VH-VL binders against q9v1v9. Designs and how they scored, part 27

Target 1, 196 residues: q9v1v9
Amino acid sequence: MSFVVIITGIPGVGKSTITRLALQRTKAKFKLINFGDLMFEEAVKAGLVNHRDEMRKLPLEIQRDLQMKVAKKISEMARQQPILLDTHATIKTPHGYLLGLPYEVIKTLNPNFIVIIEATPSEILGRRLRDLKRDRDVETEEQIQRHQDLNRAAAIAYAMHSNALIKIIENHEDKGLEEAVNELVEILDLAVKEYA
Key: E = the ipSAE of ESMFold2; O = the ipSAE of OpenDDE; V2 = 0.75 times the mean of E and O plus 0.25 times the DockQ between their complexes.

## First folded at step 10 (VH-VL)

Design N3 (framework fv_amivantamab_arm2; at its last look DockQ between E and O 0.95; V2 from the best seeds 0.81)
Fold by OpenDDE, look of step 10:
Structure N3 (fold): chain C 196 residues (1-196), chain A 119 residues (1-119), chain B 107 residues (1-107)
Amino acid sequence: as target 1 above (196 residues)
Amino acid sequence: QVQLVQSGAEVKKPGASVKVSCETSGYTFTSYLISWVRQAPGHGLEWMGWITAFSGNTNYAQKLQGRVTMTTDTSTSTAYMELRSLRSDDTAVYYCARDRLYYWGMDVWGQGTLVTVSS
Amino acid sequence: DIQMTQSPSSVSASVGDRVTITCRASQGISSWLAWFQHKPGKAPKLLIYAASSLQSGVPSRFSGSGSGTDFTLTISSLQPEDFATYYCQQSDSFPWTFGQGTRLEIK
C-alpha cells in the first residue's frame, strides 16, 4: 500500500523546477524527500559529519549503512503517504560511477516509478551556466551525455529489482516546461488510487 | 579473515588509568567504526562508545564522559580505549568491535580484555 | 536512553528444543535490533542484524523477527553449541543499549 516515485536527473536538467510545479498540481499529497539531505541529517545526528561536504568523504561502507537507514525510514513513511524521492541514479567519483542506490536500498524502497528527467547536453550546459549553485565540477557536453546514459542504465537495474516502471521525461526548450510537468503529474496522480 | 586482537589483562588500583589496545586485520580499518563494550561480572553488556577510524570522531556513553578516551592509529590499524579514574565498578571485560552503525552493526568482536580494579 | 528488556532472564532447554527469546524496547526502534551470542571467555558473536537478517556464517536455525518495540530470537532446534547467553541490542539511537541478557542452559 505504498507508493514511491523516484525522480532523478543530472544537475542543471531542470528537475527541481519540474518537481516543484508537479507537486503543486498533483491531486495526491506527496511528501518530497531528498535522499541526500536525509542522509546528511542522519549523519549529523550520529556525529559523523558537521558539514555536507564531508559526506563524500565518508567510507562507502558507512554511506551504505546510512542509505539503508534512510531507505527504511522512507519505506515506513510510504505506508502512510506517497513519497516523491529525489535522488541520484549514479554518482560520479574520481574512479568511476557509483550506483546511487545499492541493491539492498532499492529493494527496501521498492519504488513504483523511476522518473528520469533529461535534456540535451547543450541545454543542460546552458542551464548550469545560468545557475551554478550546486555544480562544483565543470562537465563537458560529452561528460553530461555519459552521465545521462549511465543514469538510464542505472534505472534499468533498479527497475529489475523493484519492478518499477521507468519514465523518461524530456525537458527541452522547444518542448516546454509545461509538457514535462504534465507528464510527471500524470504519474503522481496514480498515487491517489493507492491511498484511497 | 577479519580479526580484532586485544591487549592482555590488566590489574589496576583505584584512581589509576588503563589503556586497552585493539589491533585489527583482514579489512580496511578506515572504512569502519570501532565500538567498545564492557561487561562487569554478573552484569550484561554495556556500550561505552565508538570512534570513527576514518575521521577520529567519537561518541561516548554519557556515564563515561570525561573518563574515557578512544583513539585510533591508522598506520597500525589499532584502536585504543583509555579509561581514567578507575574504580572498583570498572572491573570488567572490555571488548572492541568493528561497527557499521545502524544496520549492519557490530559484526566482529575482539576476544576481550579483563581489567581488574582492586585496592 | 532506550531500555531493552529481555525475557526470560534464563531458560533451560534440551538439545532439539525450540527456544524463543523476546526483547522489548521502551520505544519504537523500527528494525534496528541485533542479537548476539556470548559464551564465557569468548568474543560476542553477532547472530542477527536489522531484526531479521541472518549474519553470514550463522546457522539457519537462528532467526529473528519483529519491528517497532517487540522482537524475537528463535532457535528452531537447539544444538549443544547453542548454550550461551544471548543479548539484544538496539541501534536506533545513541547510546547503543543492550538487553539484560538471556542465559540459555542445558536442562
Scores: ipSAE 0.829, ipTM 0.934, lowest interface PAE 0.6, mean pLDDT 95
Fold by ESMFold2, look of step 10:
Structure N3 (fold): chain C 196 residues (1-196), chain A 119 residues (1-119), chain B 107 residues (1-107)
Amino acid sequence: as target 1 above (196 residues)
Amino acid sequence: QVQLVQSGAEVKKPGASVKVSCETSGYTFTSYLISWVRQAPGHGLEWMGWITAFSGNTNYAQKLQGRVTMTTDTSTSTAYMELRSLRSDDTAVYYCARDRLYYWGMDVWGQGTLVTVSS
Amino acid sequence: DIQMTQSPSSVSASVGDRVTITCRASQGISSWLAWFQHKPGKAPKLLIYAASSLQSGVPSRFSGSGSGTDFTLTISSLQPEDFATYYCQQSDSFPWTFGQGTRLEIK
């Protein structure tokens, strides 16, 4: 009796807005969890970091351990209520893209759905350019397209190690937002059958 | 091959200090923690604390707070544990261990260092 | 601090026997439990991490189970090299704490 929906999308696709609206409308009472937030919480408890910006400086081996602890916590919460899990499918590095969720993490989470929020590269770039706190990781429209393509490939890899179905939800400007929200609500409403 | 090699046995008088070294090899020293664990004769294992090799952060067992100092030297991939104001009940074998934190745990241990505190 | 209590304190057994050691936590620790083997004059050796995961190089006759507060280490067919003291250790929250140990002796 668990229901875990992973929701992902590169920055600028409108994921936060879609998530917020879908949670207001769904019949099920989901717990929304940001994977990175739980990672930070555990690192602070251990005394490894004091500020969020230190998280990316942790050695990969320590980050993997924190991922396992967080994955187990989420798995246990999912026994009690449906989980909507916000996380990154891939992480861009100077030398390529790293899968955001190692095999053991996906196996532990065992999601029912992996939902990918997408938009056109032009729409994404336009939204990012309005971000007043933009950092040094600048992507072109071509790089944005490649990133979305790799996230689809990552989702396939995650589905191979779980029972997940993959759903791509496109969030286009004007009149596309309501359809994207409705598509997500339809998935979330499936959780009603899982909890007696 | 991951290896932790500790300094040799020490005999100390009450009130003295001891500093045990733990030289690591076969892995990236700055990617993990080093925990220190001791075992007094006839007793079980007691965790003393850890130090992060990558930042120098420490977490000491409350019982030892104020008497223990853990340090690292990244140029030699070596961790140190110093215990001050020694008492006879500090007689124990002291172990260092590579600590992978919550999930993977303390997976490789040093051979141990006997510290005897005797008047 | 989380108290870890092992049972029994000592076991006498013969080669080939099935041996079960239990460990109880004073509060829920999910699956954050490790088992160690410790022989006189040697370093402790990690056997099981995360309650049930077998450490690399550890024989499959060792297995772990449990979650929450109650955990079990099982040796399915005891071998001469298995006579040692066994410790459970919780890694749910600091400080790390160990059980008092279970000494497995030749009968």
Scores: ipSAE 0.702, ipTM 0.887, lowest interface PAE 0.9, mean pLDDT 90
ESMFold2 (binder alone), look of step 10: mean pLDDT 92; pTM 0.930

Design N4 (framework fv_retifanlimab; at its last look DockQ between E and O 0.92; V2 from the best seeds 0.00; counts 0 for: pae E 9.6 > 2)
Fold by ESMFold2, look of step 10:
Structure N4 (fold): chain C 196 residues (1-196), chain A 119 residues (1-119), chain B 111 residues (1-111)
Amino acid sequence: as target 1 above (196 residues)
Amino acid sequence: QVQLVQSGAEVKKPGASVKVSCKASGYTFTSYLMNWVRQAPGQGLEWIGWITAFSGNTNLDQKFKDRVTITVDKSTSTAYMELSSLRSEDTAVYYCARDRLYYYGMDVWGQGTLVTVSS
Amino acid sequence: EIVLTQSPATLSLSPGERATLSCRASQSVDSYGSSWLAWFQQKPGQPPKLLIHAASSLQSGVPSRFSGSGSGTDFTLTISSLEPEDFAVYFCQQADSFPWTFGGGTKVEIK
């Protein structure tokens, strides 16, 4: 009786809005967890960092050790309630893309679903430009699409280590936010039978 | 070969300080933590603290916090522990031990440095 | 601070016998689905040597006659058939909560 849904999407797809609305409407009482936030909390407790900007400076081996600790914590929590896990499927670095969840981590999490929120590159770019309050990396539409393609590939790799189903939910301007929210609610409602 | 080589034995007077070095080789120094552990003659082991080689952050046992300074020199892959205001009860063998926190433990230890504090 | 109590203090055995060493923690050393308990061997004049981490994970290069078991507060190191080189002092150590602490040791000596 565990139910874990991984939700991911690159910045600008509207993931936060869809997630918030779906959690309000689902019949299941999900715990929303941001993987990076929990990693930061555990790193501070362990004395590895003092401030969040130090997290990206951690050696990859230390990051993997911390990921495993966090993954085990999430797995234990999933015994008590369904988990909606917000994370990045890939992380862009100057030398390429880093897979956000290594094999051992995804095996421990054992998700039932991997949900990818997507939108067209032009819609994503438009939403990012409207958010001028943050200094984000600027991507072209072609780079945005490549990033979404890599996230799909990463989701396939994660699903191979579980029986997770992959669901792509498109947040198009012409399709409407309500349809995307309803698609997510349908997935989340499946958790009711696991905790009854 | 992963090795930790410590500085030689030292004899000190009460009130002095001692700085023990621990030179690492055979691995990526900045990917690990370094612990300091001491053992009084014929006694058990006592953890002093650790330092993250990658960032220099420390975690110290409170009973040592005001007397111990742990540092690293990344360019020489060397960790240091300095203990000040020495007393006779500080007589011990001081060990460095590398660590990868989760699932690994203190897997490689230095040979130890005997520090003798006598009046 | 977590106190680790090892028993017995001394275990007198002959080569070929099974050794069973106990380590009891004053509170659980389990977190996140793992037991944060290690076992070390120490011979006179030498640094400690890691045998077991995470309660039961055998360190690379350690003979298979060594095994660790237990969870929560109760842990056991077992040596299935003592070899002459196994007569030493054994310490448990917890890495769940700072400060990290060690048990008082069990000396395994020749009967």
Scores: ipSAE 0.006, ipTM 0.592, lowest interface PAE 9.6, mean pLDDT 86
Fold by OpenDDE, look of step 10:
Structure N4 (fold): chain C 196 residues (1-196), chain A 119 residues (1-119), chain B 111 residues (1-111)
Amino acid sequence: as target 1 above (196 residues)
Amino acid sequence: QVQLVQSGAEVKKPGASVKVSCKASGYTFTSYLMNWVRQAPGQGLEWIGWITAFSGNTNLDQKFKDRVTITVDKSTSTAYMELSSLRSEDTAVYYCARDRLYYYGMDVWGQGTLVTVSS
Amino acid sequence: EIVLTQSPATLSLSPGERATLSCRASQSVDSYGSSWLAWFQQKPGQPPKLLIHAASSLQSGVPSRFSGSGSGTDFTLTISSLEPEDFAVYFCQQADSFPWTFGGGTKVEIK
């Protein structure tokens, strides 16, 4: 039996930190997978790209095929161990927002949980300013909130097709990181019985 | 109509080079890969390699890495395969075939180009 | 490289009969929940025509009398009832690992 948890959040929300800490504390032996990284690996193996920057230049059709292949791979992995899948719920494009997980992909992954990490736009902006090494789009507070709202909508869509439970975890400066980590750990620990 | 049209037959001497063209039409050229496959007379099919039409990356069989160059011209939707240091064993019909990988395969082929290498 | 062995080399049948073609791989061509095996039809003087990809997915426009089955190392192309236009050479091809390779082909000829 498989147990897949999708975790998502916009850049600067503190997702990576929460994920790292939760994985250290959970009783289940999760495999962390970054969807984009796995796609890149597969693209390289196929000789499609040489550098990560080329991934965004791939035709959409090719990207979709890679996504499906990666989704199937993840699904297979999930048979042996629980999977924590780090991915984008939505992707901002010049023409609008794209769902990060197409219908066929989400069906293949069939997640048990969709976890969204959120924070206030002000908090996110602050964090982005402190981390200048990451290539992040410059967004206003309104744009950040819009992105978070769309992620919630995406999660609903994903859950509709997978029957996944949606969990929103707030990562606020005042509330603290510890509470957010504990909330994620609680979810991850549910995987223990699935692989016992 | 989706089609690949290849250049005409070639006759070459051993040691010479040949460049075969494959012009694509009826689809978005840069959304596919282009394979090159050859078939010696009365023999089976042999994969040579491919090129990504969108970025120009090549993937070649090791057997051909030193003698084959695959290129594309996006402006004319044309793929090229150049084979150097020709040998008699290179006598074959050379095919181009578009590919989207994985779930589509090599679904459209050119008509083939006969390359004859003889003294 | 993965070697594909097709059998029989020649299959002599009459129209209306069932054709069963075998393709065996030297190693598994299964990856990520799929079998990366394709079947092609080739007639004299023509390029190969894709019939089936991913072991069992029928290409658009290909008659339903064609079907592919198998996984791992053993694959089969079946023509349920041969039509006159089906007499040709059939090749299998693996796309699981590079370099891509083809089988030696099976000639389906009229008895």
Scores: ipSAE 0.376, ipTM 0.776, lowest interface PAE 1.7, mean pLDDT 93
ESMFold2 (binder alone), look of step 10: mean pLDDT 93; pTM 0.944

Design N5 (framework fv_amivantamab_arm2; at its last fold request DockQ between E and O 0.89; V2 from the best seeds 0.82)
Fold by ESMFold2, look of step 10:
Structure N5 (fold): chain C 196 residues (1-196), chain A 119 residues (1-119), chain B 107 residues (1-107)
Amino acid sequence: as target 1 above (196 residues)
Amino acid sequence: QVQLVQSGAEVKKPGASVKVSCETSGYRFTSYLISWVRQAPGHGLEWMGWITAFSGNTNYAQKLQGRVTMTTDTSTSTAYMELRSLRSDDTAVYYCARDRLYYYGMDVWGQGTLVTVSS
Amino acid sequence: DIQMTQSPSSVSASVGDRVTITCRASQGISSWLAWFQHKPGKAPKLLIYAASSLQSGVPSRFSGSGSGTDFTLTISSLQPEDFATYYCQQADSFPWTFGQGTRLEIK
């Protein structure tokens, strides 16, 4: 059997901290994969790019082909070990939001869970502003809210074409990091039954 | 309908060069790669290299490195392959193909261009 | 470079026969394998991509199977138009490499 958990969240929700702590605590031995990193690796191997910044210049058709290769590689890895897959649910473009994973890619990945890490727009904006040193270009709370709403919609679309359950984990300051980590650990621990 | 139309047959002397054109239509030229493949008489198919229509990056087969140059002209949606220092064993039919990379393959091919190298 | 070895080199068969052609890669290529049909004086034609996916417009009597290093092209009931040379091609890593070809001849 295989066990694939997609984890996503917009910048500022605390996803990397939650992921790191959950992986330390879970009973399962997950392989953490960043989808974009693996796509970059394949593109470099092909000779299509030399630097990460060139990835955004590739035609969508080429990016989709790379996604298929990466998805197949992940599905093969998942037969040996549970996979925690870090990726974007949607991609903001000047003309709207693009779904991050095409139908055939989701079908190949066949995730068991799509975990969305969220926080309030105010908390996210606060985190982003504290991280800025020299750049004043930030999204408004309304834009942040819209992006989180679209990510939920994207997750529903992905679940329609897989067996995934959707789990929203809220990383609120009053609820605490500990609760968010425990919720993720409970999901990850389900993988123990799938690998023997 | 996606179509790749190549230039006509060429007869060349050893030491000369040849430049084969591949004019594309029916799709967005900059979305994919163009691969070049040749077949010598009595032999199988041999991949020569590709060029990206969107950036002009190339990847050449090692045995042809230094003798081959691939280019594109986005304004005419045309790919070109030039082979220099021709030898008699370069006699072959040369094909261009739309290359969709790893998963989808070389899905549409040109009709082929016979290049004959004779002294 | 990944070597692709086809067998047999040629097959003599009659209309209606079931024909199988095999292809072996020198290393694992997952399912990144294509099959082409090539007739003299014609462009090569993609039949199968990703080891088992049938290209648009290709008759369903053609099928592909396999993963890893061993792959098979099957023609379930040979038709007169199927007499050609067949090539496998790996698409796992550059350079693209082809098998040496299998010539399918009328008996």
Scores: ipSAE 0.740, ipTM 0.899, lowest interface PAE 0.9, mean pLDDT 91
Fold by OpenDDE, fold request of step 11:
Structure N5 (fold): chain C 196 residues (1-196), chain A 119 residues (1-119), chain B 107 residues (1-107)
Amino acid sequence: as target 1 above (196 residues)
Amino acid sequence: QVQLVQSGAEVKKPGASVKVSCETSGYRFTSYLISWVRQAPGHGLEWMGWITAFSGNTNYAQKLQGRVTMTTDTSTSTAYMELRSLRSDDTAVYYCARDRLYYYGMDVWGQGTLVTVSS
Amino acid sequence: DIQMTQSPSSVSASVGDRVTITCRASQGISSWLAWFQHKPGKAPKLLIYAASSLQSGVPSRFSGSGSGTDFTLTISSLQPEDFATYYCQQADSFPWTFGQGTRLEIK
């Protein structure tokens, strides 16, 4: 049986740190995959793009095709080892929010868990301000909260089609990073039984 | 309804060039690739290459490298395939097709254009 | 290049018959396979994509199966309009390649 954990969170929430630390502690040998990175690699191989910034310029129809290719590849890999898939639950566009995972893609991935890393808008904003070199767009606390809310909604939609369990992990200063890591490790360790 | 309508039959001499057009309608032209496929008499289908209608990137079959040029006109939603230095073995029906690459594939095809190369 | 081999090259059948066409790839292509129907003087028609997905508008009597290297197109009950040549095509890697075709004729 395949074990796929999708992990998502908005920029600045501390997802990368939690993921890194959890992978170091988990008993299961997860393969970490960034969905976007893998899509980019496939697009380059196909000769569709040369730079990562061109990915967003690809038409949706082509992006969806690439997503399916990547999803199938991930699905196949998941047969051999557990997969921690880092991806965006939603994508903000000038015209609205797009679900990061189309129906056919989520069906193909068929995740066991959808993990959402969250924090307060103020915490996220603070973290983003400390890393200003990476953020192109400044979002208000309200916008940050809206984005997190939409990610939750997206997760519900994904779970509806995959029967995945949804886990929200809060990364607060009071709760501490260690607790958040422990929560993720608990989920990841469930994969041990699937590949034993 | 998605349609691809190709130009009419061509008769060419060896060494000449032919340019086949493929006018598309019923969909957003710049959202897809256009693939070209040919079929010689008594033979199967042979992929020639594709062009991205959104960026103009091309991928040609190695066999045709240097002799084929694919182009698009977004204003008219038309794709073009030019084959140069024609030979007798280039005699075939040439097809254009809307292409989404790996998963969805070439889902709608033109009616074909017969190109005859004869002395 | 990936070689695609179809079997049989030709088949004679009657209306109502079950017809099966196979396609083998020279290497693993996962599910990146399409099936086309082609009638003389007409545009090829996509029947199946991604090995087993039925193209919109295609009758349900057509089905595709397989993964890796071996694939099958099945027509559950042959209709008069189904007499044509059928091609498999791999979409795993460039260049796209087709099988040699299977001509389905009326018995």
Scores: ipSAE 0.860, ipTM 0.946, lowest interface PAE 0.5, mean pLDDT 95
ESMFold2 (binder alone), look of step 10: mean pLDDT 92; pTM 0.926
OpenDDE, look of step 10: ipSAE 0.836; ipTM 0.934
ESMFold2, fold request of step 11: ipSAE 0.682, 0.727, 0.631; ipTM 0.873, 0.894, 0.847
ESMFold2 (binder alone), fold request of step 11: mean pLDDT 91, 91, 91; pTM 0.925, 0.922, 0.923
OpenDDE, fold request of step 11: ipSAE 0.853, 0.859; ipTM 0.943, 0.945

## First folded at step 11 (VH-VL; framework fv_amivantamab_arm2)

Design P1 (at its last look DockQ between E and O 0.92; V2 from the best seeds 0.77)
Fold by ESMFold2, look of step 11:
Structure P1 (fold): chain C 196 residues (1-196), chain A 119 residues (1-119), chain B 107 residues (1-107)
Amino acid sequence: as target 1 above (196 residues)
Amino acid sequence: QVQLVQSGAEVKKPGASVKVSCETSGYTFTRYLISWVRQAPGHGLEWMGWITAFSGNTNYAQKLQGRVTMTTDTSTSTAYMELRSLRSDDTAVYYCARDRLYYYGMDVWGQGTLVTVSS
Amino acid sequence: DIQMTQSPSSVSASVGDRVTITCRASQGISSWLAWFQHKPGKAPKLLIYAASSLQSGVPSRFSGSGSGTDFTLTISSLQPEDFATYYCQQADSFPWTFGQGTRLEIK
């Protein structure tokens, strides 16, 4: 009787807007959780960090442990209410991309859906260039497409370990926002039968 | 092979200080915490605190706050625990342990260091 | 601080017996509990982490269960090397705290 929806997308796809609108329209009372926020909360409670920018300095082994703590908390919450989990499918590092959710974490979360918000590389690049104050390292269209392709591959790996359904929702700049929100609402509304 | 080797037994008088070393090998020292745990004669295990090798952050048991200092030396992969203002009830075997935090626990321990406080 | 209470304080058993040791937390700790084996003159040994996960190299006759406040360590078919003191430790929040220990002795 748990219902967990993972939502992800690279910067510039409009994920936060789609999420906000879908939560306003859905019939289900979802709890929105950012995985990284809970990671930070646990690290602060442990005395490992005082500021969020210290999180990237934590050794991988410590990060993996915190991920397990957070995943278990989310799993427990999901028994009481549906969870919309905002996280990154991959994390860019100087030496390559790290999967955002290791096998043990995915198994613990046991998601029903993995929703990937996408847009065309051109649309993403355009949004990033207009918002330069946030994104100083802007990728090319080809690099953006490779990043989205890698996120799709990561989602497949996550689904293999959880039986989650993968849904790609495209956020096109014209009326695509309305369709993207409606597609997400359809998924979120499925939770009603699990908690009635 | 992961190994934690502690300094030898010590005999101290009340009011003195003791500094126990814990030399680590077989793993990357800066990837984990070091916890210190003691056991007084006839008693169970008591956690004293931990130190991170990667940042030097510490977390001390409240009972020992103000009397304990934990440090590390990354160049020698060694952790230290200093206990000051010793009392007779500080007589115990002191252990260091590699600590993997919440989920994975204290998975490798040192052999222990007996500290006797008498007279 | 989270108080951990073990039961029994000691148990006498024979090789081949099944032994159950319990541990109760003063508040909910989810599944954040470890079990340790400790023999005099030796370093403590991690047996179980996260309430039920067996540490590498630990024999499968050891098992852990429980969540919330009540936890159990079970040793099926005791072996001679299993006579020791056993401790539970909560790992939900600092400070880490241990149960008082359960001494497992030869009958």
Scores: ipSAE 0.608, ipTM 0.839, lowest interface PAE 1.5, mean pLDDT 89
Fold by OpenDDE, look of step 11:
Structure P1 (fold): chain C 196 residues (1-196), chain A 119 residues (1-119), chain B 107 residues (1-107)
Amino acid sequence: as target 1 above (196 residues)
Amino acid sequence: QVQLVQSGAEVKKPGASVKVSCETSGYTFTRYLISWVRQAPGHGLEWMGWITAFSGNTNYAQKLQGRVTMTTDTSTSTAYMELRSLRSDDTAVYYCARDRLYYYGMDVWGQGTLVTVSS
Amino acid sequence: DIQMTQSPSSVSASVGDRVTITCRASQGISSWLAWFQHKPGKAPKLLIYAASSLQSGVPSRFSGSGSGTDFTLTISSLQPEDFATYYCQQADSFPWTFGQGTRLEIK
């Protein structure tokens, strides 16, 4: 059996922190995988790119092929241990938003859960401003909200093809980080019975 | 429709060079790779290498390293394969194919070009 | 390099027959395997990609299965136009390599 949890959230939402803490507390032995990192690794092996910033310059057709290779690899790994897959639900482009996971990729991954980390646009903007080390596009609060809305829509689309459960975890300044971590741990612990 | 049309048959002497062309149409040339595959008489298919039409990167079979050069002309959507220092065992039908790598693979092929190497 | 071994090397069959061709890889290649049909004087034709995905326009009587090291191409009901040579090809790692081919002849 396999247990795959997709976790997504826009930059600055606090996804990395929540993920790290949850993995430390969960009873299941999850393997954390960043989808983009694995794609880059495969592209380098193929001699297609030398630097990560070149990935976005690859034709979409090639990117999709690499996605499928990575998805199959993840699927195989999931047979042995639970997988926490960090990826983008949507990708903002100059011409619109692209779904991060095509139909064939979702079918291959066949996630049990799609977890979305969210916060208010104001909170996210504040966090981005405090972390100037990260190369992030400047977005308005309105744009941030739009991106989160589209991530929800994407999650619904992904769930339709995988029967995954969707969980929205809110990471608010007033709510506290512990609550968000506990919500994620609750989901991850469900994997224990799948590999027992 | 997607088409790959190759140049005509060639007859060469040992030691000579041959350059086969592969003109593509029906798709965006720079979004795919071009793989070259050959088949000697009485033998199976042998992958020779590929070139990326978008960046010009190449990957040649080790057996052909130093003798083969693959190029592309984006203005004409044409791929070229040059094989040098020809030998009798290079006699084969040479194919170009549109290649999308691991998952989708070589999905459309040219009609083939016969190259005969004889003294 | 990954070696691909097909079996049988040749097979005689009649129209309407069920035909099975196997391909074995020298090491695990996951599902990165394609099947091609090749007729003399014609371009090779992709039939199956990713071990079991049917290429667009290919008749449904063709099917592929398998993963890891053992793969199978099946023609459920052989048609006159199916007599040809068939090749498996691994697309797991470079260099791409082909099986030696299976010649399907009319009985």
Scores: ipSAE 0.826, ipTM 0.927, lowest interface PAE 0.6, mean pLDDT 95
ESMFold2 (binder alone), look of step 11: mean pLDDT 92; pTM 0.927

